# VHH binders against Nucleolar MIF4G domain-containing protein 1 (NOM1), part 1

Scores and structures below are computed, not measured.

Target 1, 198 residues: Nucleolar MIF4G domain-containing protein 1 (NOM1), of Homo sapiens (Human) (q5c9z4r362to559)
Amino acid sequence: KKHVKGLLNRLSEPNMASISGQLEELYMAHSRKDMNDTLTSALMGACVTASAMPSRLMMEHVLLVSILHHTVGIEVGAHFLEAVVRKFDAIYKYGSEGKECDNLFTVIAHLYNFHVVQSLLIFDILKKLIGTFTEKDIELILLMLKNVGFSLRKDDALSLKELITEAQTKASGAGSEFQDQTRIRFMLETMLALKNND
Unless a header shows other numbers, all headers, positions and changes below count from the first letter of the chain; antibody chains are not in Kabat numbers.
ipSAE, averaged over its two directions, is called F for ESMFold2-Fast, E for ESMFold2 and O for OpenDDE. V2 adds 0.75 times the mean of E and O to 0.25 times the DockQ between the complexes of E and O.
[cut] marks letters that were taken out.
Atom coordinates printed by the task and the answers are left out, and those that the model quotes come from them; centres of patches stay.

## First folded at step 5 (VHH)

Design s02 (from s01 with I98P; framework vhh_podentamig1)
Fold by ESMFold2-Fast, scan of step 5:
Structure s02 (fold): chain B 198 residues (1-198), chain A 118 residues (1-118)
Amino acid sequence: as target 1 above (198 residues)
Amino acid sequence: EVQLVESGGGLVQPGRSLTLSCAASGFTFSSYAYGWYRQAPGKQRELVAAISRGSTLYADSVKGRFTISRDNAKNSIYLQMNSLRPEDTALYYCARGPYLKSYAMDYWGQGTQVTVSS
């Protein structure tokens, strides 16, 4: 179990194949439940930090999950996703001091980028954030779109257009509370750039 | 230990210019958004200008007259106030936050008084 943490501590692009192979061997030697619990706990400890994770390190950790999801079994990704979503929901509703919410949201983005989750989940999350449309929600929408916007357009251009229209409608209804205006403007510009193939 | 210290306030004649400065210390300056707020006697505190990564925002009453800027190398925020009017008289506060929404501002300076009178 502590062996898994050691493997993740050494994880990098050049040793990805070696480390994923060693984890596959561990899955053969141990129960899948025990391995899923251990792997998820270790990944959450590595990825859900108070400081913002470097993009490269975050991508490497989520890519490892994707490899195991496809080589070991879909329950690997499902178990990790469940833990991530539960933690995100708790932090989003009840608060956190640092960048844990941003890090969890970035994990969800890369689970989509690496084909562990479907575009429907991403659209569902984005629609919920547009529904409440707080400053924090706008920043999370921007964070997601920066990570997955082109992939969303490729997977479901119609749903992306509908999402953008919903955001524009919400923005026009936001009135003259100009303290939120800068981020709303930037979000809409980002959305329009995605729609226009920029 | 987070600290924001305003300076540059004073008594000025209408039509004159004044520059306010806010010196920040005790944290990573470049990671935050900043705003200048003001409160006149008997009035609600209001946002004057705000600056984040790559964007600025101004209240309609000051647009075209005031300019907000930041200097990450000096850990400082500035408010250049041109064409001052008597209604600009207020205590001016520097604020820091992760977002530009006023309730997200978690640290405030003590304020600097600006009085515009003939």
Scores: ipSAE 0.000, ipTM 0.108, lowest interface PAE 19.3, mean pLDDT 80

Design s05 (from s01 with R53W M105F; framework vhh_podentamig1)
Fold by ESMFold2-Fast, scan of step 5:
Structure s05 (fold): chain B 198 residues (1-198), chain A 118 residues (1-118)
Amino acid sequence: as target 1 above (198 residues)
Amino acid sequence: EVQLVESGGGLVQPGRSLTLSCAASGFTFSSYAYGWYRQAPGKQRELVAAISWGSTLYADSVKGRFTISRDNAKNSIYLQMNSLRPEDTALYYCARGIYLKSYAFDYWGQGTQVTVSS
């Protein structure tokens, strides 16, 4: 529905309450399936762009999902998450010409930051990336840790420690096969800082 | 129709082992995470173990004693419980997860009773 797309195009921090309220009214007037399909489509169109999405704009869109998830119902977050994960999997496997994969991964990070998804999802994703450990995987690990590292430590410090140990083991086996060895070092330094910081 | 059916519970003495099984049907099993919850008399339902594509999570009270596993070919998850204690006495529920923090699991089975007593 073009009305939902129009609301998202105007979304900002000052009007968040107004826009979320209008979307809640639309959920009361329409079927949950139709609204979830429409909202998810509009959000994906706004967030999954070829260029890197501005961080504030990305946070605002994901915060809106969090608000609706808590006010309308859990199915809002579930429907959006399913679409995001499915699209990420496809782009990750088959590639993209722009920053669509990075944008999708940032959406997942903020779904965790705004309490829509649990730390288990983030650890699952990070362990999969460590398992394959390509140059792209290292960049995605860094992107995720930059966005959620302290929250992961707060939610499950032991699992974070285990993840770091696994990454160190994997990195020690990685020779000069990677094009940018500096990024592996930076990833490990980031992980150690998260483990050792107050 | 989503169904989760637990089995393997029973009465067991402290220090013994039990394996719980959960059979899932009515959806694409491989697309979801799973967990084992338990609820002791007079207590809140708590998550004891969870498993996703490759990650596992354990409550501190069971870490090192319990192991969760999944078999995508058989649409089943398992909870291997070793060194059982009286405090492990509870009704154990299998749950299907959608990774949502406020309600991480959207369907539960009917539960299977585990009683640990001398």
Scores: ipSAE 0.011, ipTM 0.233, lowest interface PAE 9.3, mean pLDDT 81

Design s09 (from s01 with S31Y I98T; framework vhh_podentamig1)
Fold by ESMFold2-Fast, scan of step 5:
Structure s09 (fold): chain B 198 residues (1-198), chain A 118 residues (1-118)
Amino acid sequence: as target 1 above (198 residues)
Amino acid sequence: EVQLVESGGGLVQPGRSLTLSCAASGFTFSYYAYGWYRQAPGKQRELVAAISRGSTLYADSVKGRFTISRDNAKNSIYLQMNSLRPEDTALYYCARGTYLKSYAMDYWGQGTQVTVSS
């Protein structure tokens, strides 16, 4: 609906409570399927852009999802997450010249930060990226750790330690002739700093 | 708040040297990577040199002439520029990042002007 798009276009920190309340009313007046489809479509249009989305704007949109996930129902966040993961897999597999992949990955990071998804999902994604270990994978690992590293350590320090060990093992097998040594070193340094809180 | 402040720019003759400094404050310095970028008149901003905790990266145009370094105890990074050329004339920016691409840089200094003129 045009109404939902209008609400998202006006979304800001000062009006978050008002807009989330209006969306809750719409959920009471319409079918869950129609509202989930409409909200997810509007959010994807706002968040999955070719240019890097401003951090504050991205955070506000994902925070709105978190509010509705907790006030309306768990299916709101689940529906949005499914759409985000499907789109990420498609862009990751087939490639993209823009920042759509980075934007989708940041959405996943904030879904974790706002308690829509659990740390296990984040670790599974990071392990997959370590498995393939391309230049883009290293960039995505760094992007995720920048957004959620401290929270991952707080939630599951043991799994973070295991992730770092896997990354170190993978990196030790990487030849300097095909890998960017500087990016790999920075990734490992970032991981070790998170582990050691230095 | 995060602050990056460049210094050391100026007018210099071709073939001479200049050292730029960048003082960082408001965060844990040792955690991040840093880069020196420049923007010449009529050109796009480009990476000149970058440094992580143990690694350095240089643009082909400056390899062998410029050296980037960091001092974690002083929260500073430096760019030693030797054998300066007129084409090195640009506004030089210090940046903090999680990795070494421009879109990964989250804070930038205001820049310091370097002019190389005969």
Scores: ipSAE 0.000, ipTM 0.143, lowest interface PAE 16.7, mean pLDDT 80

Design s11 (from s01 with S30R R53T; framework vhh_podentamig1)
Fold by ESMFold2-Fast, scan of step 5:
Structure s11 (fold): chain B 198 residues (1-198), chain A 118 residues (1-118)
Amino acid sequence: as target 1 above (198 residues)
Amino acid sequence: EVQLVESGGGLVQPGRSLTLSCAASGFTFRSYAYGWYRQAPGKQRELVAAISTGSTLYADSVKGRFTISRDNAKNSIYLQMNSLRPEDTALYYCARGIYLKSYAMDYWGQGTQVTVSS
């Protein structure tokens, strides 16, 4: 575990190939379960912080997962995704004092950007957030669209259009308070701009 | 409705080449990974080659001989098979999945027969 944490602490774009290769060697020397548990624990410790994680650092950590997912095996990405989703669900339901939820959601966004998960998962998540439509949900929707909006449009413009229609329908039925109205408007404007290629 | 339709199979002599095609419809093609699998009579189905948006994967037995490619504009994937051997004889399946190097794909074609014999 100390060795894996040390590798992650040194992770950067120039040494990505070296660090991923060293992790592949560790996977050959240890059980898949032990390595998946160790890697996932170390990544969660690095990515799930109370402060917002810098975008570049977050992307580098998720890119490493993507490389191992393709070189070592699909279990690596699946194990990490499962841990991320479970942690997100807990923090989403019970709350936190920092940016842990935002950081977890950004990890999910970059798992999509680096091809560990497909657009269908992202649309499913966004549709569920539209279904509950709280202030927190609106901010998470905006965060996701900021990170993956162009890729979602490129991958499935029709599903994006359908998602926007659902959001508009939900918004029109909402007897929202003051503060919610401004953020709902901004979210819908962001969605429509994305759909209309601007 | 998701559909994958293979074509290009046939009888070919050892050492020659064959190109398989898989036409996909009913979904957003570019969002998925694809694989070519094969199954010989009485044997388990095995992965031959797979392709995602950023990566390719080949079975050791075909590496250097086969090339997988995709054409997002045509909603198609291809398997270029060079230096064919009798042991390459099998029913070849096109599959769609969300992961590279997966035996558990979510949709499969009906298969196209490749026979390598004199």
Scores: ipSAE 0.000, ipTM 0.117, lowest interface PAE 17.5, mean pLDDT 80

Design s29 (from b3 with P99S Y100G; framework vhh_podentamig1)
Fold by ESMFold2-Fast, scan of step 5:
Structure s29 (fold): chain B 198 residues (1-198), chain A 119 residues (1-119)
Amino acid sequence: as target 1 above (198 residues)
Amino acid sequence: EVQLVESGGGLVQPGRSLTLSCAASGFTFSSYAYGWYRQAPGKQRELVAAISTGSTYYADSVKGRFTISRDNAKNSIYLQMNSLRPEDTALYYCARGISGLKAYIMDYWGQGTQVTVSS
């Protein structure tokens, strides 16, 4: 556990190959269950912080998961995804002190960007947020689209178009009931820019 | 070692039905989830339907027309396609996924089977 945490604390772009190789060796020396539990715990501790995680650092940690997912086995990514989604559901429903929810959502976005998960997960999450459509949901939708919008369009343009139509319809019904109409407008403009190849 | 082989594609007229099959080998079939994807030339690959041990998913474009099923004894998954439309024309792929996570994580893909809906 201590060794894995130490490796993650030193993780950077130049040492990615070295650190992933060391983790692959640890997976050979230990049970997959123990390694998955240890790695997931260490990654959650590093990524799910009260302050917004720096973009570069978040990206590097999720890229490491992607490398291990492809070199060690799909169980690595699956175990991590289950922990992330479970934690996200809990924080989304019950709240937290800071940016933990935003950080978890960014982890999910990069799991998609680095080909650990399929676009279906992203669409399922976005549809759920549009269904409830709170001010917090609008922020999370914008955060996701900022990170994955072009990839979603490339992978499933039709589903993206349908999602945007649903969001427009929901926004029209909400009107001035929301405190910040500027954020709703910005979200819709972002969605339309993605749909129109701009 | 892991192999997925699609069959059942062909040329059909609009309004007709077609059943696609995917035969799996080289692993324990019952432990995994599966999905059917399609891709037309010049378009993005899209998920059409997915099946796990306890649930199914359908894209809005095919809901009510297509049915996904699995047969663990035969190591096969099927896609029953009813009321076919010209826009259903595509190369159809089956894929293996992690059970319990639906089609969220896919690791192996078949070579695809062509479905052409035209008069």
Scores: ipSAE 0.017, ipTM 0.428, lowest interface PAE 5.7, mean pLDDT 83

Design s58 (from x05 with F103Y Y105L; framework vhh_7z1x_3)
Fold by ESMFold2-Fast, scan of step 5:
Structure s58 (fold): chain B 198 residues (1-198), chain A 120 residues (1-120)
Amino acid sequence: as target 1 above (198 residues)
Amino acid sequence: QVQLVETGGGLVQPGGSLRLSCTASGFTFSSYSMNWVRQAPGKGLEWLSGISSSGSYISYADSVKGRFTISRDNAKNTLYLQMNSLQPDDTAVYFCARVRPLYGLSYDYWGQGTQVTVSS
């Protein structure tokens, strides 16, 4: 709906309460299905751009989802998450010329940071990336850890240690398949810093 | 023909306890993460707790942390929710739900729900 897109286009930290309140009113006036479809479409249009989205704007949009998820109902976050993961899987498999994949992955990170999704989802994603361990996967792992690493440690230090061990094992098995081994070393150093920083 | 069936609901006094069970059939239960979700009268759905496929990793909503305990028995294809220190605000229909792989809060199958009423 044109009204929902207009609200998102004006979204900022000072007007977050006003805009979330207006969206809550719209949820009262319309079917949940129509509102979830409309909100998700508008958010995807705002967040999944060919250029890297500024961190501030990305966080504000995902925080709005978190607010509605907790005030309207968990189906809001669930519907948005499904659209995000489905789009990420498609772009990850088939590729894109821009930063859409990075933006989608950052949305997933902030859904975790704002308590829409659990650490279990993040660990599932990271384990999959370690399993395939391409240069693209290493960059996505670093992007995720940059956004959520300390929160993962606080939520589940044991699973983080297991993940790091798996990454180390995978890295030791990697030959000269990568043009530059520097990024693998940087990833492992980042992981070890997270493990040993407490 | 995936099926989830909740049992164990009922009427209980404030401060009391109830144990909910969810029996799964028609799929490999031990391969899926499971969640408990509730819906109070006139309210939206509220996520309460999740448990990994192995049972090793568990999470709770702040509203129930310390009072509720999720567990599973993969040999019996059964999910449990032990509810202690029940309050009138815990009155709701309680659902077990199968988590779609990699989708976190997205579910593909739900039980019919079991009513829990906390009142004097």
Scores: ipSAE 0.010, ipTM 0.346, lowest interface PAE 9.9, mean pLDDT 83

Design s64 (from s01 with Y99W; framework vhh_podentamig1)
Fold by ESMFold2-Fast, scan of step 5:
Structure s64 (fold): chain B 198 residues (1-198), chain A 118 residues (1-118)
Amino acid sequence: as target 1 above (198 residues)
Amino acid sequence: EVQLVESGGGLVQPGRSLTLSCAASGFTFSSYAYGWYRQAPGKQRELVAAISRGSTLYADSVKGRFTISRDNAKNSIYLQMNSLRPEDTALYYCARGIWLKSYAMDYWGQGTQVTVSS
């Protein structure tokens, strides 16, 4: 309801404990389905904007989901993830005028950073983007690696190495059909830096 | 079995419009990129336009005149061709691929003839 949206509108690092506590009380007073539907709707409204979401604000909203995922129950994170992935798939396939796709992708990145989802999901998404390898896919790959690259290396260095090899192979094949190869080069440099970090 | 079937080709006068369709079946349509390629007599096959899930790509010769689109509900891709020129005369092929380069295209339709002439 209005109360949940009001809590999210005030969300910041100093009041995180207070707001998560109030949401926990709401979960005790209402059905889990009703609360999950309400929370997910409010979070999607806050995070899936036409303009690029400020990184700190996005991180705080996803951190709240992670707290509730661990304190209320795993269903909270699962419900939100399902909505995010479904919305991302729709916007990615049908397109958008703004930064909604980028914002949804950043939400997925932080769900991984805050331990709501596992590295396997991130690798599956990145492999699919490398498979289609459009200019938009390269920007999404860079966005994801910027947010989670070191964590992916820590969690599964072998899968990261395999992903980079696949991207190098795709890049060698796709270069002549792109107008601007600067972003492809930057993506590969970013990937190699992650792999070879001394 | 993967199938790509083109339609909509024909004889058209310069300056007119034509829409090509490609109906796909036998696989999960939404997972792939698609391209329209053409081959004129005595020339090599060339990319005209391509579409993935998140972007489109056009050959410089058709940019601003042609529009590629996809309809995932109908498992179809389209090429809207405006302001047609005699040099657009070619066999037009629909292709499915994992990325936009021609050697990554794994299935091709049989082609539909477009002839731009008075």
Scores: ipSAE 0.000, ipTM 0.078, lowest interface PAE 23.2, mean pLDDT 81

